# VH-VL binders against p19838r805to892, part 6

Target 1, 88 residues: p19838r805to892
Amino acid sequence: QGDMKQLAEDVKLQLYKLLEIPDPDKNWATLAQKLGLGILNNAFRLSPAPSKTLMDNYEVSGGTVRELVEALRQMGYTEAIEVIQAAS

## First folded at step 24 (VH-VL)

Design w3
Fold by ESMFold2, fold request of step 27:
Structure w3 (fold): chain C 88 residues (1-88), chain A 119 residues (1-119), chain B 112 residues (1-112)
Amino acid sequence: as target 1 above (88 residues)
Amino acid sequence: QVQLVESGGGVVQPGRSLRLSCAASGFTFSDYSMYWVRQAPGKGLEWVAVIWYDGSKKYHADSVKGRFTISRDNSKITLYLQMNSLRTEDTAVYYCARHWSGSDAFDIWGQGTLVTVSS
Amino acid sequence: DIVMTQSPLSLTVTPGEPASISCRSSQSLLHSNGFNYLDWYLQKPGQSPQVLISYGSDRASGVPDRFSGSGSGTDFTLKISRVEAEDVGVYYCMQALKRPYTFGPGTKVDIR
């Protein structure tokens, strides 16, 4: 059961940009792997908006903000965590 | 429609400075990380620098670190390379390139601008 | 730094015949997210480089299907099933796994 609707659209847009930097350790593909969606990475890379496609799939799958923050923590992605926490 | 155009190259003496510009058009510049790549005459490609979409992170190749600075002005839709203390080995065509996160590749390149460092 | 090598450094191909270019890296380019961070670029005479292949095997938009990439880890191959005149140029592999991003030395492809 998910709560991703709690994130404002502006926060989601910031997260998409943060996940599209040229750092394999901190990109959408690695986040997908941490969220248990790694098998979908071949579909995500074909999307014109990979981070949005990942996040939409995560939300529909019942993903939670808490689990999202934990995945970002495992990636060492402090900047992304701060964007979520500043909006709380 | 998507385009990158470099400018600011020329012939300069060793020890001088130049600033290169890369004007972008046809895409939302502030969404994309950017690179500089150079190619000495008759030689291969060498990555020079990368800057994040918001300018928050910058990384340079060791061969230019401390002398070159990548920067961007998202309000002017322009990428820059400030080149100080130029050396003859910096002679090259300088390209700007865009990062595309779907492929993690340099998907759009400018035409390049020639920098010649010669006595 | 990850060292990239290519073989051969040059080749001359009869039009319509296949070509194959090998690229090797000093470290695995396979990330735990499942992707190989290996690109192929073509620089045609007098032009800027253009991306052909990403992730070792994904053709970029507009790249003809006669180009194919394969391999994983440290060993990658670019194949051109039938070389055409427009394919003349220098082919570079590049790793994007770890800074500094490094290119192979290039393979010059020409036709007879």
Scores: ipSAE 0.873, ipTM 0.948, lowest interface PAE 0.5, mean pLDDT 95
Fold by OpenDDE, fold request of step 27:
Structure w3 (fold): chain C 88 residues (1-88), chain A 119 residues (1-119), chain B 112 residues (1-112)
Amino acid sequence: as target 1 above (88 residues)
Amino acid sequence: QVQLVESGGGVVQPGRSLRLSCAASGFTFSDYSMYWVRQAPGKGLEWVAVIWYDGSKKYHADSVKGRFTISRDNSKITLYLQMNSLRTEDTAVYYCARHWSGSDAFDIWGQGTLVTVSS
Amino acid sequence: DIVMTQSPLSLTVTPGEPASISCRSSQSLLHSNGFNYLDWYLQKPGQSPQVLISYGSDRASGVPDRFSGSGSGTDFTLKISRVEAEDVGVYYCMQALKRPYTFGPGTKVDIR
């Protein structure tokens, strides 16, 4: 069972914004791939909020904060990691 | 309705400065990264600059680097382009455009504002 | 910088006939996340540009289904199944993979 519910709503909102920047190396689609959800990218892009849809699916699938941070680290997205760690 | 409206264009002499504004409405401005794109008369489109949703990062095309500066004031829901040391080749219609994360495209464009640099 | 090219640079089409525009990039626009970062824009006479296709093949909201985008990597194509008078304008491809973002030279489409 995942622990994504432990992230505060304001932290999630900050992450959504960070994942919607115009940088393919540091966006929601690349994160989805790192999390093993890349096959759903065509579905995520059709949603009104791709980053939120990704995060919601990750949570439902039993994802963990630890694995999220590791994925962000692989992306070199230090700013996103700092947002999560500052709230922990 | 979602809308972008540019202003501040006009006729200026080379070496002068001009500041363009882009007023946004109909969406949460602070959630979106923004662009400036220009088009010289009878020519194609040229990317000028981009700024992150919170203004934390910004990048400029080499053709304007050191002379132009993109900025934003989210409290005023406005995007800016400070243009210094203007040259005749800067003559163009300047568009502001919104970045959409679901397509990574410029999904909303303003009507553009004309900047003419001539002696 | 990624160099974008288009072919042809001008096209005159009879209403109801199909049209096809090619776009090429100097390097692959296919990202590891699975998306091709290639957009198509249309600028109608006297208007600002508007997005038609994103990610190489995704039609933007409100875009008629007579428009379609295809291709991957370095070669892309925009097709109009049946050209209408309202389709007149200049079509641009643009790579959104990395800065500086670069546009193709544009393809002027007119009606015979």
Scores: ipSAE 0.924, ipTM 0.963, lowest interface PAE 0.4, mean pLDDT 97
Fold by OpenDDE, look of step 25:
Structure w3 (fold): chain C 88 residues (1-88), chain A 119 residues (1-119), chain B 112 residues (1-112)
Amino acid sequence: as target 1 above (88 residues)
Amino acid sequence: QVQLVESGGGVVQPGRSLRLSCAASGFTFSDYSMYWVRQAPGKGLEWVAVIWYDGSKKYHADSVKGRFTISRDNSKITLYLQMNSLRTEDTAVYYCARHWSGSDAFDIWGQGTLVTVSS
Amino acid sequence: DIVMTQSPLSLTVTPGEPASISCRSSQSLLHSNGFNYLDWYLQKPGQSPQVLISYGSDRASGVPDRFSGSGSGTDFTLKISRVEAEDVGVYYCMQALKRPYTFGPGTKVDIR
């Protein structure tokens, strides 16, 4: 539930930053894995902004905000979830 | 040009305090997690501390926990290391380094500042 | 803590010859996200460390292609296909899987 397009740009920017921290358990690569996009991690890594590239691909693939929150929950990334929920 | 410049090093007696600074330039400082890494004379590298891009989280090595505190002022584009209760074994060149978000590596390092703790 | 080891601790190489440095971790550095959290750094004499390799095999920007990283899990290798004078220094591996980050003891590379 919830189109990724509904997330405001500033919310997305906050998420990008949260996913670029030095914590392998809570970074963009682990999120990609949880979202079923882990096979593209090498491609994301080569991009200038891995988190943004991940989120863009997730959106294009039809990913939902609900699924994103669930993935973040599995990662125990409460802070990222709060950023999304505060915007809802 | 991306650059980190450490300052504040010097000679101090055991038990005293010292504050190091790391001035950043050439990039959006607030987008990057920052680190302190030290190197005792003639020895290897030792991780000291890390602070998140927004300062929301910080972690310290056990060897300095309770004595050293990493902090940052994004408005001043500066990283700090407050060093209290200094010991002789804290003698080292202290480097600040930037987190490479795409690889979790230290892609930019300062020139380092020497801290000498001696009686 | 994850313990990092390196071998050899020093080597002398004739210019133009290859060099190989081994790094071992006390536990696997392969994360479930598919990446090995192992970096290689070079500290040239009188200089600050500089990144060579990240994620075990990703050459950093500006790093010559004569440098290559390989390995997975607990065993990693840094190779220099043709050592040059500018490659002299101490090479460190570092695990970035979990805190505290820990470095290998370093490998000193000199030329004859």
Scores: ipSAE 0.877, ipTM 0.947, lowest interface PAE 0.5, mean pLDDT 95
Fold by ESMFold2, look of step 24:
Structure w3 (fold): chain C 88 residues (1-88), chain A 119 residues (1-119), chain B 112 residues (1-112)
Amino acid sequence: as target 1 above (88 residues)
Amino acid sequence: QVQLVESGGGVVQPGRSLRLSCAASGFTFSDYSMYWVRQAPGKGLEWVAVIWYDGSKKYHADSVKGRFTISRDNSKITLYLQMNSLRTEDTAVYYCARHWSGSDAFDIWGQGTLVTVSS
Amino acid sequence: DIVMTQSPLSLTVTPGEPASISCRSSQSLLHSNGFNYLDWYLQKPGQSPQVLISYGSDRASGVPDRFSGSGSGTDFTLKISRVEAEDVGVYYCMQALKRPYTFGPGTKVDIR
């Protein structure tokens, strides 16, 4: 159902790095909360790759690029939105 | 193993400059945001600066803002702290540290380099 | 700036006894993402600091389970169930919620 497969791998790799900066308002944990995956944050923190684990879970659950962009907009994360929009 | 090694400390007079280096090894340096933290002799820890993994954002503590500049060269796998207009209160051991996003903590620290600012 | 305080500032413990260190912040460290942005560090004599606990209660890799963290919001506690000689040093709490990142003043733990 979802369309996350349409994002190029290099875009996903850029997003992982952007979500792993030391800013609680703009990190993977807050994105997970916005995407309805916040209950999994305790599992994500234990992952060797928290942002990738989050994004993989979002993709398998049928997540869409539109919803991802809206979550990033709610976080005020314009740099991450620009990475996605430049690819599409 | 994952390692951070600081260098460039020494004894300098007030008003002078020093440049600290932090050499990283054992991990992909360009994936990690980095910090400087200092500790005056016999005192506690004080955060000094942070820089994003790609160098795009830099933030400094008010006590050093305008005098110190954090920077990095990902091709040389090195973090820097340029310290200008040094004051006696800048005397401290300076540590570099790595941010780990899973814990949002300073998970790897260097051994530190001593900066003494004395007339 | 978020002010961090610790108590006690110093304590001496007989080996094998428990120890408890309190940390308070001037603002809640609980983020809407569900995490408390509170870390604990140990600086052993002559060494660099090392992380013990993140998110208030999550032990870092290699940290023995005799160390435990608890608390939420503004009040946090680090407990050592049985103090050993290797646990001597200064313990710092630190908030990572907002820049400037701020440390508590430290708690020096000695034996005997």
Scores: ipSAE 0.866, ipTM 0.946, lowest interface PAE 0.5, mean pLDDT 95
Fold by OpenDDE, fold request of step 27:
Structure w3 (fold): chain C 88 residues (1-88), chain A 119 residues (1-119), chain B 112 residues (1-112)
Amino acid sequence: as target 1 above (88 residues)
Amino acid sequence: QVQLVESGGGVVQPGRSLRLSCAASGFTFSDYSMYWVRQAPGKGLEWVAVIWYDGSKKYHADSVKGRFTISRDNSKITLYLQMNSLRTEDTAVYYCARHWSGSDAFDIWGQGTLVTVSS
Amino acid sequence: DIVMTQSPLSLTVTPGEPASISCRSSQSLLHSNGFNYLDWYLQKPGQSPQVLISYGSDRASGVPDRFSGSGSGTDFTLKISRVEAEDVGVYYCMQALKRPYTFGPGTKVDIR
């Protein structure tokens, strides 16, 4: 998988939830850092859905599913990776 | 309106069991991880347990581990705390609280339910 | 476990005067994602706790701007620029960095 647009909406919804857990090592803010979007964390936190806002910005910036998976791998977030891979 | 309402508290003898419930309303319950926090009379706040939004993971404070179990039924929009082998030191007001990912804080709290363990 | 401490444990202020509460953690609460996982809660008499500040300095929705949080790492401060009668209660800091989540002992704020 390459284009974030190819991820089904239900997959994205699952990812949003996975990134909103009370675990700093495996949340949207840490993912943002891994994706090079950490400077926007203060902006993301102000949104009604930080994980969604992050993912939307990542997609708009030309991010790829491959890079997303790599970032999640660096986070050790196996569950999130599995959600993406199951949809591939 | 976003709301959490605890119930199930009461007076029990040491060694007995009690199950608390927390009914959620006004938000998509299944999107949020939930907590139990307790407060002994005249004392401070103590974290008791946390459960993931889908119930896939849960953790308990050492003080209650092996005796208390947090759980949830998203179809019933309810959080639970099963309390076994109760001790006098478990006497407290028990609050359920919601985790908000935008702040990683407990942003919504219930009114609490009192559990009194006495012989 | 991360040990949280607060100072002072009690504070009496005249309405309109400022108040300051210190919170310290036994280890840094600054995560690599850039956030300090430190919350401030207020429990007014006879009420449930309510969040005031998250991530060390972010006011929660509906919290008046007379409340402010500052600090980073292991040393944090909650300030009330002009204490009002409705601000009476016990203030708790809490680390949300790792389990078990731990609260400070609380600071009782009263008005003179």
Scores: ipSAE 0.924, ipTM 0.963, lowest interface PAE 0.4, mean pLDDT 96

Design w3
Fold by ESMFold2, fold request of step 27:
Structure w3 (fold): chain C 88 residues (1-88), chain A 119 residues (1-119), chain B 112 residues (1-112)
Amino acid sequence: as target 1 above (88 residues)
Amino acid sequence: QVQLVESGGGVVQPGRSLRLSCAASGFTFSDYSMYWVRQAPGKGLEWVAVIWYDGSKKYHADSVKGRFTISRDNSKITLYLQMNSLRTEDTAVYYCARHWSGSDAFDIWGQGTLVTVSS
Amino acid sequence: DIVMTQSPLSLTVTPGEPASISCRSSQSLLHSNGFNYLDWYLQKPGQSPQVLISYGSDRASGVPDRFSGSGSGTDFTLKISRVEAEDVGVYYCMQALKRPYTFGPGTKVDIR
């Protein structure tokens, strides 16, 4: 169960770029840790699209937009939260 | 084929300005954050600056802050380094490099362009 | 700033023999996301640097398996199991945990 399909594809594409900046505190690996998917980081680093692979895995696992926003808040990633909220 | 090519180096007097360019090809430039790194003759590597994929954030080493400015033009697929108030200690080979998110490494480097600051 | 040191600063190796290079950081490079933000780069004579190892131990594409990286936190090692003529150059470690990104002083590797 989850509601990640509520996010439009263009929102997801923006999030992928935001998670691939050179800032360890605000990247896909830290988001994975906050979402309880940190054990999969060894697989995500091998992906040609780590952020997409993370987000696809989270969606299949029944992840929710509310939990995603809370994880981003714990990271202090206001810009990423705003992308999600502006598209609501 | 992924490639970075620097240009704009040369010999210049102290106090003058130079602008370096880094032309990118073979990848979607606007998806990648970029760096400048320099190497004085016979010395090690020193990070100079970084710019986010969309140009929204720029950070410079203290040794160049206020004198050098990293920038990019995603429509021209080019990274720049504007170097003002050049000093003899700025003499170096200047490399541009690409950030790869999967490894968080400088995965692609250009061949470098030499800047010599001499009176 | 995170200070990076390397040992030795120079070494000469008989072709076919192993080499080992130490890198130490003034602060831990292990992030809470599980990764060590430590790279190794090789600069061959007259060339630009190239990445060999990321995350302390992850070999970059196209890098021969005679190169290996190990360590965590503040203490890292690069090993070359059998040095070849093409391995001549300067090896740099670098931390990417926080700005300013900093390199070690380099280790010059040459052959006899």
Scores: ipSAE 0.877, ipTM 0.949, lowest interface PAE 0.5, mean pLDDT 95
Fold by OpenDDE, look of step 24:
Structure w3 (fold): chain C 88 residues (1-88), chain A 119 residues (1-119), chain B 112 residues (1-112)
Amino acid sequence: as target 1 above (88 residues)
Amino acid sequence: QVQLVESGGGVVQPGRSLRLSCAASGFTFSDYSMYWVRQAPGKGLEWVAVIWYDGSKKYHADSVKGRFTISRDNSKITLYLQMNSLRTEDTAVYYCARHWSGSDAFDIWGQGTLVTVSS
Amino acid sequence: DIVMTQSPLSLTVTPGEPASISCRSSQSLLHSNGFNYLDWYLQKPGQSPQVLISYGSDRASGVPDRFSGSGSGTDFTLKISRVEAEDVGVYYCMQALKRPYTFGPGTKVDIR
């Protein structure tokens, strides 16, 4: 029921980079928490690519692009939202 | 092998300018935010500046703001620190460091380059 | 700015004995995402700093398990279970929660 597969791979790659910047308020760990996956942050941290691992798990869990955008909005991460919306 | 190598240090008089370089190798440079950290002789570490992976954003410590400018050329896989209006208190070993999001720490450091500002 | 402090500022340890270094921040380093943004670095004599611990308690790759980090919020501790000669140097804590990143004054560890 999730629609994360609708995001093109290049869009996802852009998001990965945006979520790995040195800003705790706008990183993958904070996004994970907003998406209800914060309990897995320790696991994500140990992966080679935390942002990708987060997004993969979010997709497998049936996450939606709408919910992703909402989470990013709560983070005030306008740039990340724009990356998604530009592809729509 | 992942490596950072600083260069450009030397002895200069107060008020002069100097540009440091940090050559990166062994990793995808454009994926990482980069930092400058300095250490005055016999003193501790001081954060100097940071630049985003794509160079879109940069921040500087108040102690160097308006005088120092961090930049990068991802095509040359090089980080820079332009230092203007140098002061004696800027005397230090300058390190470049890579930021890793997985640990949110400086996991790779260069060997450092010494900048001496003296009359 | 977040002010970082360390204690002691110097420590002399007999090889094989444990060592403990404290680090305090002027405000909590615990982010709502669950991580403490506190790093520990070691600068051996004549060398560049190297990361030991990140997120307060995560050992960096290649760091011996005799090193451990603990604490949360404003109080953190780096422990060395059995100090070895190669552990000599200056240890720094650093907060990475807010810019500017700020370091503790450092703790010099020597061997008796």
Scores: ipSAE 0.877, ipTM 0.948, lowest interface PAE 0.5, mean pLDDT 95
Fold by ESMFold2, last read:
Formats: structure tokens, sequence, C-alpha cells
Structure w3 (fold): chain C 88 residues (1-88), chain A 119 residues (1-119), chain B 112 residues (1-112)
């Protein structure tokens, strides 16, 4: 059981949009790589909602908010970190 | 049903300004980053500008930087290109296009609007 | 800026025969996330461009399977296994790895 349910739904919705910008360094595919889910990127790109599919998979696998924030820091994605931290 | 429609093209003199609009329909406009791409008559495609889904980031090609400004109004479901200090080399068909994050491609294009800059 | 080139710039194909278009970039388009940021677009006469292939090899929805893309890094190929009359137009490759996003010069495909 992960702790991703601690994130409010509106925070998750903001994160999905932030990960679907046209910047390969700050998108869902690079986040998936940092979270150890990079082998699923070929499936995620086919989803109608790639960021949500990534985040749902991460949550079901027992992912933590702490690991998510660390991955975003490795990407240099300050805006995404701020939406998580403002909710906590 | 997903559609982009450009408007505002026309014939103008060098040094004048023009504003292009791109009306979107059939999708949640505020979820999508958007582009302008142009094509001079008989020539290839040239990227002009990109804007993030929320308008927070804007980037322009060097050939138009300082003269053109991409913008959007999500409440009016419309993308804009403000074109100042127009030059004859800006003569082109201007397309708006949508970014799809799954493929990272320009997946939907409008029909284009012609801008002619001539003395 | 990443420079994109295409070869040939023009070709005429007998209907039902294959066609092949090469695209090269001045820098690798392979990102550390595993994707090549290379698209193929077709502009049919009098129409707007439409996406055919993304990530170098992924066919867009509704694109017939006679279109295939291959390659990685700096060298990419679009193949049409059996050219049909509806395939006439100009084919552009485009890199989306780094701004400014840049297109190749286009390859005009006609039928005999």
Amino acid sequence: as target 1 above (88 residues)
Amino acid sequence: QVQLVESGGGVVQPGRSLRLSCAASGFTFSDYSMYWVRQAPGKGLEWVAVIWYDGSKKYHADSVKGRFTISRDNSKITLYLQMNSLRTEDTAVYYCARHWSGSDAFDIWGQGTLVTVSS
Amino acid sequence: DIVMTQSPLSLTVTPGEPASISCRSSQSLLHSNGFNYLDWYLQKPGQSPQVLISYGSDRASGVPDRFSGSGSGTDFTLKISRVEAEDVGVYYCMQALKRPYTFGPGTKVDIR
C-alpha cells in the first residue's frame, strides 16, 4: 500500500498537465524513467492519458510521494515539486 | 469534430502589424500546448512559436523573436499570434497546431491563413 | 539548431511499387528516456500537413500499415510498401527534441 493517496485529486490533476508539456526533459516519459518504470513507456505513449496511466501504475506498485519528489528534483522540475509541497 | 480554424490573414505593407487567431473546438483547449507553423509559398515548413497549455511559457523562432508574440485565452478557447514589424519574408500560410503528449507530435492542424507582406 | 536533411527531394513512383525516404539530423534525436523525437508528416496537395509517424516508428491513428518508419539517432527512413494515388504529396521529417523545432526540406512524391 503506497502513500500516493495522500495527494489531493486536484494536485494529481495539476501534475498530469505539467508532465504533458512539449519538453522531453520534463515529461511523463522522463519521469517514468526516473521512477524505474521506463520499460512501460511504450505502453504509456498509447494511453489516452499517459501521465495518469504512469501515476496510477506507480501508485498501485506501492510508490511513495517522497520518491516522486526526488525524481522530479532529478529532472529539475521545480514547478511540479511546488504543487506537491503546497498541498502538504 | 476536433478542429482548429485560423483567421486574420491578409495583405499588409512591410512594417505593419497583424493579429492571427486560431479558434479551437471539440477538445479541452486548456489541456494542450499549441504551436504556430508557417509555410512560405512554394517552400517547406518552419516552426514559428510554441505556448504551454496554461500560457506560462512561450518560445519563438529566432527569425520572429521580438516581433511576434504567441498568446492564448483559454476562456475564449483561442490561440493568437501578434505579428509586429512585418517583413516581406514573413509572407506565408500560417497554421496553428496542437501538441499531443502521448506521441509528442503536432497531431491536429488548422487549414491555415495566408499573410502577404508586400509594398 | 538541429539541421534536418532528406533524400531524395523528389521521386516519381509507379503505383503499387515501394518508396523509401531518408531523413538525417545533425545531432542525435535519441533522448535518455528512450524515445527518438522524430516525426514524419505528409502534406497532400492543397491540404494541411498530417502526422504519419511519431517517435521514429510509431504509426499515428488511422495511418495505413503500408507506412513504416525506422532508424534511431541521426538516420531515419520512411517506407511506403505499395504507393497509392492518395499518397501523393510532400513528406517532411521533423525533430522535436530541442527548440527550435526543425523540419527537413521535404520529399515530393508523385505517381507515374
Scores: ipSAE 0.876, ipTM 0.949, lowest interface PAE 0.5, mean pLDDT 95
Fold by OpenDDE, fold request of step 27:
Structure w3 (fold): chain C 88 residues (1-88), chain A 119 residues (1-119), chain B 112 residues (1-112)
Amino acid sequence: as target 1 above (88 residues)
Amino acid sequence: QVQLVESGGGVVQPGRSLRLSCAASGFTFSDYSMYWVRQAPGKGLEWVAVIWYDGSKKYHADSVKGRFTISRDNSKITLYLQMNSLRTEDTAVYYCARHWSGSDAFDIWGQGTLVTVSS
Amino acid sequence: DIVMTQSPLSLTVTPGEPASISCRSSQSLLHSNGFNYLDWYLQKPGQSPQVLISYGSDRASGVPDRFSGSGSGTDFTLKISRVEAEDVGVYYCMQALKRPYTFGPGTKVDIR
């Protein structure tokens, strides 16, 4: 069972913004791939907030903060990792 | 209504400075990265600069590096382009545009403001 | 820098007839996340550019379905199934894969 609900809403909001930047290597679509949710990218892009939709789906699927951090690490997204770690 | 409105354009001599503004409305400005794009008279489009939603990162085209600086004041819901050491080839209509993460396209554009650099 | 090219550079079409514009990039625009970072913009006379297609084939909101984008990697095509008077303008492709973002030279579309 996932523990994404343990992340504060403020942390999630920060992550949403970080994942919606104009950098393909560090955006929500790439994160989705790292999390094994890349097949849903065509669906996520149609949402009003792709990063939030991704994170919500990840949470519902039982995703963990640990795996999220690992995915972000693989992306080299230090800023996003720091946001999560600062809240822990 | 989502809207971007550029201002500050005008006629200036080479070597002078000019500051453009782009006033945003109708959306949460601080959630979006922003661009400047220019178009010389009768020519195509040229990307000028990008700035992250929080201003933490900014990048400029090589053609303007060291002379132009993109910035933003989220409290004023305004995007800026400081243009120094202007050259005749900088003559163009300058557009501000919004980045949309769902398409990674420039989904909203202002009407543009004309900058004419002439001696 | 990624170099963008378009063909043709100008096109005159009879109303109701189809139009096709090609765009080519000097390197693949297909990202590992599955998206082609290629946009199509239209600039109508006296107006600001407006997005038509993103990610190579995703029609922007409000864009008529007579517009379609296709292609992947380095070769892309914008098609207008039935050109209308309101479609007159200059069409630009743009790569959004990496900075600097680069536009094609534009294709001027006029009506006969």
Scores: ipSAE 0.929, ipTM 0.965, lowest interface PAE 0.4, mean pLDDT 97

